# Ledger of designs, part 16: miniprotein binders against Mucin-6 (MUC6)

Target 1, 185 residues: Mucin-6 (MUC6), of Homo sapiens (Human) (q6w4x9r395to579)
Amino acid sequence: GHCSLEGGSFVTTFDARPYRFHGTCTYILLQSPQLPEDGALMAVYDKSGVSHSETSLVAVVYLSRQDKIVISQDEVVTNNGEAKWLPYKTRNITVFRQTSTHLQMATSFGLELVVQLRPIFQAYVTVGPQFRGQTRGLCGNFNGDTTDDFTTSMGIAEGTASLFVDSWRAGNCPAALERETDPCS
Key: E = the ipSAE of ESMFold2; O = the ipSAE of OpenDDE; V2 = 0.75 times the mean of E and O plus 0.25 times the DockQ between their complexes.

## First folded at step 4 (miniprotein)

Design xw3 (from xw0 with K7I K18L)
Fold by ESMFold2-Fast, scan of step 4:
Structure xw3 (fold): chain B 185 residues (1-185), chain A 83 residues (1-83)
Amino acid sequence: as target 1 above (185 residues)
Amino acid sequence: DPLEEAIKLIEEALRLALEGNPEKAIELVIEAIKIAAENNLPEVILEALFVAALIARRTGREDLLERIRKALEEAIKILEEQG
């Protein structure tokens, strides 16, 4: 399954449902029992300089009981707050420069992350078939049904992206700012 | 509402691209660009450009990028004339 974070505020879920949001917080992209040591993949969004309500991806975080790997738009990779030279290798994770503009995080547990650094910071998440029906977060539930892709952290299927996004906020941040208007209202 | 219409076209274009219909997806992006230019919505044009570039990069089709470039040239001209 593939999940992408593109164009500043666009997300495509593992079930191929696209949506847009604006937010300035850390959000949970992917939680799953298939991730070792209570692992989770997270995305950090912050304000862009272009407009008052525009936000963009600024970092991707992989957090577990052992590791806090941060890949930022400034091309800095840290683990547990300390900067690392690439290639950086742990027991189950390798972070390396795939091209002059792309970094890759490869894992032994069926998760792969590719980060585009330039011209726009973007992220692409790939998960193996063992994750099917076992994911939670902004990337959706990977169950083959797009109608429930907006399942919140409380297990409720929502009809709108804003409530869904807000529910996957990590920590004490401002609520997501929604730019999009509802065409039915 | 032209803004709502343009945003819907962009969202539908992304869905079509992921389903393997990039040609129809690009047609919708170009229509969104046209609506944005005619209604003085330059922020929508920027958004359409990013979406169109993503679609072209994923499909590897330079011909689709060329169609978008032409639509953008015309949109910029229309926006400048409205000022």
Scores: ipSAE 0.000, ipTM 0.146, lowest interface PAE 16.3, mean pLDDT 69

Design xw4 (from xw0 with K7F E43L)
Fold by ESMFold2-Fast, scan of step 4:
Structure xw4 (fold): chain B 185 residues (1-185), chain A 83 residues (1-83)
Amino acid sequence: as target 1 above (185 residues)
Amino acid sequence: DPLEEAFKLIEEALRLAKEGNPEKAIELVIEAIKIAAENNLPLVILEALFVAALIARRTGREDLLERIRKALEEAIKILEEQG
């Protein structure tokens, strides 16, 4: 299955459901028991001054118990806060320059990530068939049914992207203080 | 912001459908499709179509999808002219 993050804030899920959102936080893109060491793929969005969406992808993060690999739009790759020269290899993950404008993160566990650096920062996620029906996050549940692709972190299928996206917000959102939650309940 | 306006309409449509008013819900979905078409947002049109299908399925009102089909035909013409 393929999932894409394109044009600043457009997402197409593994079941081919497209949607758009506005967000300035870190969001869970993919969680699955198929990812080793409690792994998760995350997307960081921030304000953009160049597009109608007003927000755009600025970094992709792979987080596990041992690794925090960050690939940012300024072409910096870090692991646990330390800058890495490419190609960068761990036991199960290799990050390398695929073309002059693209970086690839290849893994041994059925996850592939390609990041376009120019002209617009974009990401493409590929997962093997073992992930079918076993994914959660912005890329959807990969079950072959697009009507429940907006399943929130609480397991509720929503009809619109806004509640779905907000439910997959990860921690570390400096702007979250300005986006108050409903205090009533 | 036409993108934010369209999404608010889609969210309100889902709320109205849950409250037992699928006809008004579909009317708001059609309005969102029109805004999306006029502002060159084809992926928002696709999201509106999935919401319309969910509303029809959950409320048993698949007859309302004919109104969506007509709105989509007009939206496609607008998008093609903006090219």
Scores: ipSAE 0.000, ipTM 0.113, lowest interface PAE 19.2, mean pLDDT 72

Design xw5 (from xw0 with K7M K18Y)
Fold by ESMFold2-Fast, scan of step 4:
Structure xw5 (fold): chain B 185 residues (1-185), chain A 83 residues (1-83)
Amino acid sequence: as target 1 above (185 residues)
Amino acid sequence: DPLEEAMKLIEEALRLAYEGNPEKAIELVIEAIKIAAENNLPEVILEALFVAALIARRTGREDLLERIRKALEEAIKILEEQG
């Protein structure tokens, strides 16, 4: 399965359902029992440009009981808050520069992440067939049925992206449904 | 709130495009553009442009892209007159 975070605010799920949202939070992108040590992928969104209604991807995080690997749009890679030079290797994960504009995180457990640094920060998530029907988060449930791709953290299938996205916030952030009423010019 | 109304239309348009009704999706995008022009919300025009590009990419239908181009052209004219 393939999930993409493109154009600052577009997401395409593993079941190929596209949606867009505006939020300033860390969101759970992928949780699965197939990820070792309670691992999860997360995506960080923040305001972009001068408008308060516009947000974009600024970092991708892989979090487990052992590691907090952050890949940010300023090309800094950290683990547990400490900057790392590439290539950076752990037992099951390698982060390296694939091209002058792309970083890759390769794993031994069927997850691959590619991040485009320039001209726009974007992320591409690939998971092996063992993840089918066993994923939760912004990338959907990977069950081959797109009608339930907006399944919230409480297990409810929503018709709109806003409630779905808000349910996957990883922290005490403003709801994506709420927008500032006076954006700057 | 006109901004909330316009964004709700954009979200519904994405759902309809995905479900195989790009014609209805484009109608909702055009309605959001109209709300943006009437309420001086240029930020919604950018949202509409991204959604239109996604619909065009998924369907390959140039006729739908042309409808959006005409709506955007008229909205920009209205916004220019207002500011």
Scores: ipSAE 0.000, ipTM 0.186, lowest interface PAE 15.4, mean pLDDT 74
Fold by OpenDDE base, second read of step 5:
Parts: sequence; structure tokens; C-alpha cells
Structure xw5 (fold): chain B 185 residues (1-185), chain A 83 residues (1-83)
Amino acid sequence: as target 1 above (185 residues)
Amino acid sequence: DPLEEAMKLIEEALRLAYEGNPEKAIELVIEAIKIAAENNLPEVILEALFVAALIARRTGREDLLERIRKALEEAIKILEEQG
């Protein structure tokens, strides 16, 4: 399964359903029993301009009972809040630089993350086949059906992206906005 | 574990592609497809195909997809023989 966060506000689920939202919060991208130690992948969105429609991905966070890795445009921060020199390796996670503009987080448990740092901060999530039907979050449920990708954290199927996205907030943040696709935003 | 082995190859392929070596990346994808076929893991083949497409698109090397097509044909034969 492949999930992408592109263009600042665009998401394509594991089931290849595209949608757009504007929010300034931390959202759960991927949660699964296949992730060890209650692991979860999260996306941090913030304002990139003056209008509410100007939002962008600013960081990706992997969080478990054992590890916390924050990948932002300028640094990789780990459990103790210290910026790490790459490559950074834990028991089952490795973060390394692929190119001058791309970082990769590789894991031993079937999760792969590629992050484009510049010119636009973008993220690409890959999960192994063992995750099929066992994922939840903004990346969807990876079951081959696009029509039920907007399943909330409570297990309810929503018809709009905004309500779906809001259900996966990791904290108290403003409500997400669903906008029409606009290449200029 | 053939599943793990194949997935590791795919991960490595992605790394190589972003490092500017799409040809070697595609070779690893092909190897993953072979392992998947030999071990009756069609879902891994699908993953490999997606990654191959991604690599091709990102690197502008759509020419490499012909090799993937060929590998897929062989994989199908293997799967049919096992099924």
C-alpha cells in the first residue's frame, strides 16, 4: 500500500483515493496492530500563508512506546529532543538521507517512509501486504475499496473529507476545511 | 521468510532510485517479483509493480517498465504452475 501527502494539502490513500483538506493540526496517518509498541505515523500541518486555505505539511512523526522520530524540513529529532546526525538507527528503525532533498525512514516491520524536504515538504508512506485491511488514519484502511476510506476513528464512514480528517486529530485543533481542488493553493 | 525478503528488496529499490540508480532499483524489483511468484505471494507482486511504476515516473525511465512487464509474464507462469 502506498499513501502520499503532496502539494501541501493533498492526500492519496493506500486504496488510491485522492482528497484534499486544509488543517493546522497533527493527524494520525497510519495506525495498525502491525506496528510494534503501539506505533503510529502522524502528519503535522501548519499555516503556510495568511489565508485559511494556505496550509502545508511541515513534519512527519513516528511515535511508539519506544521511539519518537520527528522529521521536519530542517532536522530529525528523536526521543530526547535532540537533533540527530544521519544516519540514525534504533532497534528497528533507520533514518537516512537518500538525496540532498530526500530522507528515508526504513523499518524492520514493513513500514517505509520517504520524505521530500524541498522544494515542497512531501511524504510517501509504504506498507507491506501484511497491513492489508489493518490500517486506519488519513491513509485509509488499505482494503481495496475506495468508498470506505473515509472511516473515522470511531469506525463510522463519512461522506466528506473534513469530518473524516477531523476524527483523526491527535490534539485539540481547529476544524479542517474541505476545499475544491485548486492547483494554486 | 520470503515475504520479508521480497519487501526488503522493494525498500532497497526505492532507496537506489532516489539515489539516482533506477536501473539497479528495477533489478531489485524484478528479483522481488520472482521471489513472490515462487512463494505464491501475489500481493507482493502488486506492491512491486506499484513501486516500479513510481520509480519509472519519478526518474523518467518509463523504458524500464518493459523489463517489469517481462518479469510479470514470467511470474504469472510460475503462479499458474503452482496453482
Scores: ipSAE 0.000, ipTM 0.186, lowest interface PAE 11.8, mean pLDDT 89

Design xw6 (from xw0 with R15E K18R)
Fold by ESMFold2-Fast, scan of step 4:
Structure xw6 (fold): chain B 185 residues (1-185), chain A 83 residues (1-83)
Amino acid sequence: as target 1 above (185 residues)
Amino acid sequence: DPLEEAKKLIEEALELAREGNPEKAIELVIEAIKIAAENNLPEVILEALFVAALIARRTGREDLLERIRKALEEAIKILEEQG
């Protein structure tokens, strides 16, 4: 399945349900028992200077018990707070420059992330068939039924995106973002 | 004023890096290093090196630091000839 975060504020779920995202927080994109070490993929959104959106994706985070890989719109890749040269390899994850405008995170566990850096920071998430019906988060539940794609963190299917999105917030977002990203100068 | 010219290049480099052009940003940093070396401004060279490291770290383009290393080697030779 394919989930996309495009145009700064649009999300298309694994079941192909599109919706608009208007938030300034860290959100859980994907949680699944198929991800090792309690892994989760998260997206950081902040206020946008881009005219087509009030908020934009600014970073994607893969968090597990061993790794906290952050890919920023400024093309910085860190793991556990340390900046890494590309290609960056761990036992199960490789982050590399796929093209001059795209970074890729490839994994051994059926998750692939492609990040477009220019002209707009965008993310594309691909998961293998083993994830079917076993995902939760902003990318939906991947069960082939779009009517329950807005299932909140509490297990309730909502008819609107706003309650769904709010339920997938990952804690105190300004403090978390400040700690992950080193200031410029 | 070579000091003002070099500082302006460093400021422009930071803005280019933020706009997603680290390669051009590093070109401007290298130019600032050359101007600073030719005019005996070692404090500006240090500032430029800090900015280059920051740009490389922020953009995941630490491969660009090799260009900075070469520029620094040339700058050191110029500074030695000046002093």
Scores: ipSAE 0.000, ipTM 0.073, lowest interface PAE 24.1, mean pLDDT 75

Design xw7 (from xw0 with K18W)
Fold by ESMFold2-Fast, scan of step 4:
Structure xw7 (fold): chain B 185 residues (1-185), chain A 83 residues (1-83)
Amino acid sequence: as target 1 above (185 residues)
Amino acid sequence: DPLEEAKKLIEEALRLAWEGNPEKAIELVIEAIKIAAENNLPEVILEALFVAALIARRTGREDLLERIRKALEEAIKILEEQG
């Protein structure tokens, strides 16, 4: 299955349902029992730096008990807060420059991430067949039915994207407020 | 609001392309580029171009990009004439 984050704020789910959203927080893209060490893929959105623009993708994060790999729009790759030279390899994950404009994160557990750096920061998520019916998050549930792709973190199927997206906020925001008690207003 | 109108056309184009009508989708993208050029919104033109490329790639209709190229040439002339 394939999920994409394109054009700043467009998402296409694993079941091919397209939608657009507006947000300035960290959101869970993909959570699944198929990901080792409680792994999850997340997307960070912030206000676009261009006048009259909406929010845009600024970083993609893979978080597990072992790793916190961040790939940001400024082309910096970190793991657990430390900058890494590419190619960067762990036991199950390799991050490398696929082309002059693309980075790839390849894994041994059926997840692949391709990030376009230029001319606009975009992400493409590919998962193997073992993930079918076992995904949660902004990329949908990968069950072959688009009518329930807006299933919230509470398990409720919504008809609109706004409640769906808000339910998948990870609690960390690049918000104007830099206070621990209210990171997202 | 020209910005809101252009962005709405781009969103509708993406939806139409996934519903099986890439020709109509590209028509809406061209309209968005025209509105953006006439109202000095080059960032919207860039967004429209990426959506057009995405539509062409996902639908296998790269022939539609020739229409976008012509629309972009016209948009550049409009932007050059405006300050």
Scores: ipSAE 0.000, ipTM 0.205, lowest interface PAE 14.1, mean pLDDT 73

Design xw8 (from xw0 with E43Y)
Fold by ESMFold2-Fast, scan of step 4:
Structure xw8 (fold): chain B 185 residues (1-185), chain A 83 residues (1-83)
Amino acid sequence: as target 1 above (185 residues)
Amino acid sequence: DPLEEAKKLIEEALRLAKEGNPEKAIELVIEAIKIAAENNLPYVILEALFVAALIARRTGREDLLERIRKALEEAIKILEEQG
């Protein structure tokens, strides 16, 4: 199955349901029992440079008990906070430059991530058949039914993207948000 | 019949993409999205966007991705109004 994060704030789930959201924090993109060491894929969104109401993807994170791999729009790859030169290999994960504008994270456990760096930062998630019906997060549940793709972290199917997205918020919001709300001017 | 016209554009786009002409394929997909949006056919927009994403992902073309992004932006606005 394929899930895409495109155009800054547009998402297409594994069951091909498209939606847009307006959030500026870290969100759980994919959780599954099929991911080793309590692994999860996450997406980081920040405010767009043009409009106060627009958001854009700025990083993708793979987090497990062993690794915290961050791929950012600045073309920086880190693991547990340390910058890594490509290709970067662990026992089960390899991050490498697929083309001049694309990075790929390949794994031994059926997850593949492709990140487009330019002109727009975008991410594409591919999972093997073992993940069918066993995913949760912004990419949906991969069960072949789009009507329940907006299932929240509490297991409730929502009709709108905003409540769905809010339920999958997993981390701190970017510091830039605090500067913009300064009332001293 | 806007539904039939949009479907034919999507079918032709898939054919062109398979034959190695992704630029023309994306043009047809964008046209189908516009027809569907103007005629309130959200399920056709979803199908067209899925096809566009597949073409862009397979070719790795940044220029095609930007064209798709703009089409997605317009389609999502209409889908939000319908939902």
Scores: ipSAE 0.000, ipTM 0.062, lowest interface PAE 25.5, mean pLDDT 68

Design xw9 (from xw0 with K7R E43W)
Fold by ESMFold2-Fast, scan of step 4:
Structure xw9 (fold): chain B 185 residues (1-185), chain A 83 residues (1-83)
Amino acid sequence: as target 1 above (185 residues)
Amino acid sequence: DPLEEARKLIEEALRLAKEGNPEKAIELVIEAIKIAAENNLPWVILEALFVAALIARRTGREDLLERIRKALEEAIKILEEQG
């Protein structure tokens, strides 16, 4: 199965259902019992630098009990907060430069991530057959049926992307605080 | 102190590469190689070459290694003339 995060805010699920969303948070992209040590793949979205009304992918994170690997649009790769030179290898994961514009994260457990750095930051997720019907998150449930690809974290199939995406928020996103326009109010 | 000067250049090169400026980083590595060669510090030349390789791979700019190759050829010439 293939899931893609393209054009800043477009997602195509493992069952090939396309959708667009507008969010400024970290979202669970892929969670599965097939990922070792409570592993999860997450996507970080922020406001677009070109349009204030649009959001775009700014980083991809692989988090487990041992590793927090962050690949950012600024071409920085960190693990557990420390910047790493490529190729970077752990027990089950290797991050390396596939081409001048693409990084790859290869794993021993059937997950592969390719990140396009330029001209637009994009991500492509590939999972092996062992993940079929065992995925949750923005990439869908990989069961061969597109009608339930918008299954929320509560297990409810939604007809629209907005409730689906919102249900997969991870962590506490800073609330967008409106600046005081009248400081004496 | 030529050793401290060369190592400072290598440290600044690593920082610039991490900040997304591999071209300036390689310029500093070439300066470090020159200082090391002129002061008979062959181990520092080896250190600089390793750093150059990391920068090229980290940034996908393997074209920059050709500039390092030319700097190394000049460094070898300087070392040979001193021996």
Scores: ipSAE 0.000, ipTM 0.063, lowest interface PAE 26.3, mean pLDDT 72

## First folded at step 6 (miniprotein)

Design yb1 (from xb21 with K30Y; at its last look DockQ between E and O 0.86; V2 from the best seeds 0.00; counts 0 for: pae E 4.0 > 1.5)
Fold by OpenDDE base, look of step 6:
Structure yb1 (fold): chain B 185 residues (1-185), chain A 112 residues (1-112)
Amino acid sequence: as target 1 above (185 residues)
Amino acid sequence: DIREEVKKLLEEARKLIEEAKKAGDEEAVYLLELAVRTLEEALKTGDPERISYALLFVSMALITAAEKLGDPKAVELLLKAQELLRKALEENNPELIKEAIKLIKEAAELLG
């Protein structure tokens, strides 16, 4: 399964459902029992302009009971608040630079993350087949059905992206806005 | 030639992977295979910068192995290689890359 966060506010789910939203919060991208130690992948969005529609991805965070890895637009990789030199390795997570603009987080448990730092901060999430039907969050449920990708944290299928996205907020933030835009544009 | 030296290093790394498989060290296998794939992809581009980043990753993988095996000499070589690679990236100096590869290969041979 491949999930992408592109263009600042575009998301394509594991099931290849594209949608757009504007929010300035931290959201759960991926939760799964397949992630060890209650692991979760999160996305941090912030204001990039003056209007409500000017939002962008600014960081990706992997958080578990043992690790907190933050990849930000400032090219800072931190674990538990500490700046780390790359390549960096924990027990089952490795973060390394692929190119001058791309970082990769690899794991032994079937999660891969590629982050483009410039010119636009973008993220690409890949999960193994063992995650099929067992994922939750903005990246969807990875069950091959796009029609139920907007399942909220409470297990309710929503018809709009905004309500779906809001349900996966990791904090108290303003409500997300939805726009129907081609993510490839 | 950096490309040629990298190919030689890859051969050594693959040997280590096989040894790790025989030893049942799943972590080492995973890490080394990932590093090798990364280096192979970098090599396809021929970009010294990408190659340098990949070599840093290879070095890290080998350090992990060296520490597990208790080979301080290998660790020392690999740490030095990482320093050279970082310098190479900063200075855009291919000669430093070559020197780093030399050290990495030496370390790999010690671990094999």
Scores: ipSAE 0.704, ipTM 0.869, lowest interface PAE 0.6, mean pLDDT 93
Fold by ESMFold2, look of step 6:
Structure yb1 (fold): chain B 185 residues (1-185), chain A 112 residues (1-112)
Amino acid sequence: as target 1 above (185 residues)
Amino acid sequence: DIREEVKKLLEEARKLIEEAKKAGDEEAVYLLELAVRTLEEALKTGDPERISYALLFVSMALITAAEKLGDPKAVELLLKAQELLRKALEENNPELIKEAIKLIKEAAELLG
């Protein structure tokens, strides 16, 4: 399964359902029992211009009970707040450069992340087949059916991306204004 | 030829993977297999920058193994190779890449 975060505001789910949204928050991209130690992958979006509809991806975070790995647009990778030189490894996770513009986070538990740092910050999430039907978050549920990919954190399938995205916020963020800026998702 | 030296390095790295499997060292097997795959993919592109980053990763994987085995000479060679690779990337100097590959291969042979 592949999920992508492109163009500052576009998402394509594991079931290939595209949508866009505009927000300034941290969102849960992926949760799954296949991720050890309560692991989750999150995306951080921030303003990229003067209006609320001008937002873009600025960081991707892998968080578990053991690690908080942050990959940001400024090329600094941190783990639990400490900056790390690449290549960098833990027991189960390795972060390394593919090129001057692309980083890869590889894991022993079937999650792979490729981050494009320049010219714009983009992320590409790959999960192994053991994740089928066992994911939740902005990347969808990976069940082969796009009709329920907009399932909220409460388990309710929504018809619009805005309500779905709002439900996956990891913190307090202005949800109402974001919905106004995403009229066709 | 950088391509031929990388191929020789890959042969040595694959031997180390088999040793790690025999030892039951799951971390070493995972790290070395990933490093080898990364270098193989970089070699297909022919891009010296991608090859240099892959060699930095291979060097890290080998340092991890060398430290476990208590082989200070291999560690020294690998640290020098990483220094050369960072300089090669900074200066766009492929001769430094060739020098780094020789050091990495020598270190891999010591660990095998």
Scores: ipSAE 0.284, ipTM 0.710, lowest interface PAE 4.0, mean pLDDT 84
ESMFold2 (binder alone), look of step 6: mean pLDDT 83; pTM 0.815

Design yb3 (from xb21 with R86W; at its last look DockQ between E and O 0.64; V2 from the best seeds 0.00; counts 0 for: pae E 3.5 > 1.5)
Fold by ESMFold2, look of step 6:
Structure yb3 (fold): chain B 185 residues (1-185), chain A 112 residues (1-112)
Amino acid sequence: as target 1 above (185 residues)
Amino acid sequence: DIREEVKKLLEEARKLIEEAKKAGDEEAVKLLELAVRTLEEALKTGDPERISYALLFVSMALITAAEKLGDPKAVELLLKAQELLWKALEENNPELIKEAIKLIKEAAELLG
């Protein structure tokens, strides 16, 4: 299954349903019982360009009980707030620089993330077939049917992207992720 | 050769950028210019995977334009091209990239 985050806040779901939204927050891209340790993939969007309604991706976050891996447009990768040299490996996740413009996060649990850093920050999410019918979030439910990909966090299928996207907001707005979210004491 | 097919697509995309400028569609201009730059950079590498990701971006930019123009056939072609590009990446199959480029170029011609 593939989900893409491109250009001006453009998303194409695992079931190939394209949509665009205008938002400046952190959103849940993907939740699934197939992700270990209550894992979730999240996307951070912020205002772009001069138009008030234009927003773009500024970071992708993989969050679990053990890890908070942030890949940001400034090309810095952190885990739990600590900057990491690439390649960076945990027990089940490897993050490496594929090229000067692309990073890749590979996992042992069927999630792959490819991040284009330049000329515009974009992300490409791939999940294995075990995720079919087992996903929630901005990437949709991966059930082969585009008519219910806009299912909200409350389980209601919506006809508009805006209501759907709003339901998947998570945590504070994107500025918090750009400002280092782990204060030191 | 994928490089020659990409160059032909770039020619069509640049024409669409000029048409979008004439129409005053600032968003389409920005997205198409970024997509063209991405594809040009990918072409310099000669790497089929880089080219495939760049073509996914070109397809998305064209879908945005096709929706504004109300051309559902162009959208259909572009979504099929994206499917082929993902299969090309899964199979490491550059022939699927060529077919995707054909569909993207057909969609671009419909929009021009």
Scores: ipSAE 0.371, ipTM 0.746, lowest interface PAE 3.5, mean pLDDT 83
Fold by OpenDDE base, look of step 6:
Structure yb3 (fold): chain B 185 residues (1-185), chain A 112 residues (1-112)
Amino acid sequence: as target 1 above (185 residues)
Amino acid sequence: DIREEVKKLLEEARKLIEEAKKAGDEEAVKLLELAVRTLEEALKTGDPERISYALLFVSMALITAAEKLGDPKAVELLLKAQELLWKALEENNPELIKEAIKLIKEAAELLG
């Protein structure tokens, strides 16, 4: 399964459902029992301009009971607040420079993350087949059905992206604005 | 050659940017320009992985345009291209990249 965060406000789920939202919060991208130590992948969005529609991804965070790895737009990688030199390796996570503009976080548990640093901060999430049907968050549920990708944190399928996205906020932030896309349109 | 095919794609993308400008769709212009810039930078390196990710971005941008224009055929092509690109990344297969570019170009032409 592949999930992408592109263009500052666009998301394509593991099931290949594209949608757009404008929010300035930290959101859960991926939760799964397949992630060890209560792991979760999160995305940090911030205002990039003066209008509500000017939002962008500014950081990606992998959070577990043992690690808090932050890859930010300033190219600083931290774990538990401490800056780390690349390549950086923990027990089951490695962060390294893939290209001059791309960082990669590789794991031993079937999660891969590629972060494009320039010219726009973007993220690409890949999960193994063992995650099928067992994912939650903005990246969807990876069950091959796009119609239920907007399942909230409470397990309710929403028809709009805004309510879906808001349910996955990791903090007290303003409500997100949505532009829902229909791949069949 | 991937490089040559990418250059051709860039030309098509630039045409779409101009059309978007004419239409007054500033949002589309911005997105497409970012995608084009990303692809241009990737092209400079010649790194197939970087190019593939850039092409994913381009395809996404074009899907957005296709949806706005109501062109389901273009969307279909672009979704297929994305599948090929992901497969290319997984298998390190440049031929799949070429095939993806072909589909993206075709979609771009439909949108132009």
Scores: ipSAE 0.302, ipTM 0.712, lowest interface PAE 1.5, mean pLDDT 91
ESMFold2 (binder alone), look of step 6: mean pLDDT 83; pTM 0.822

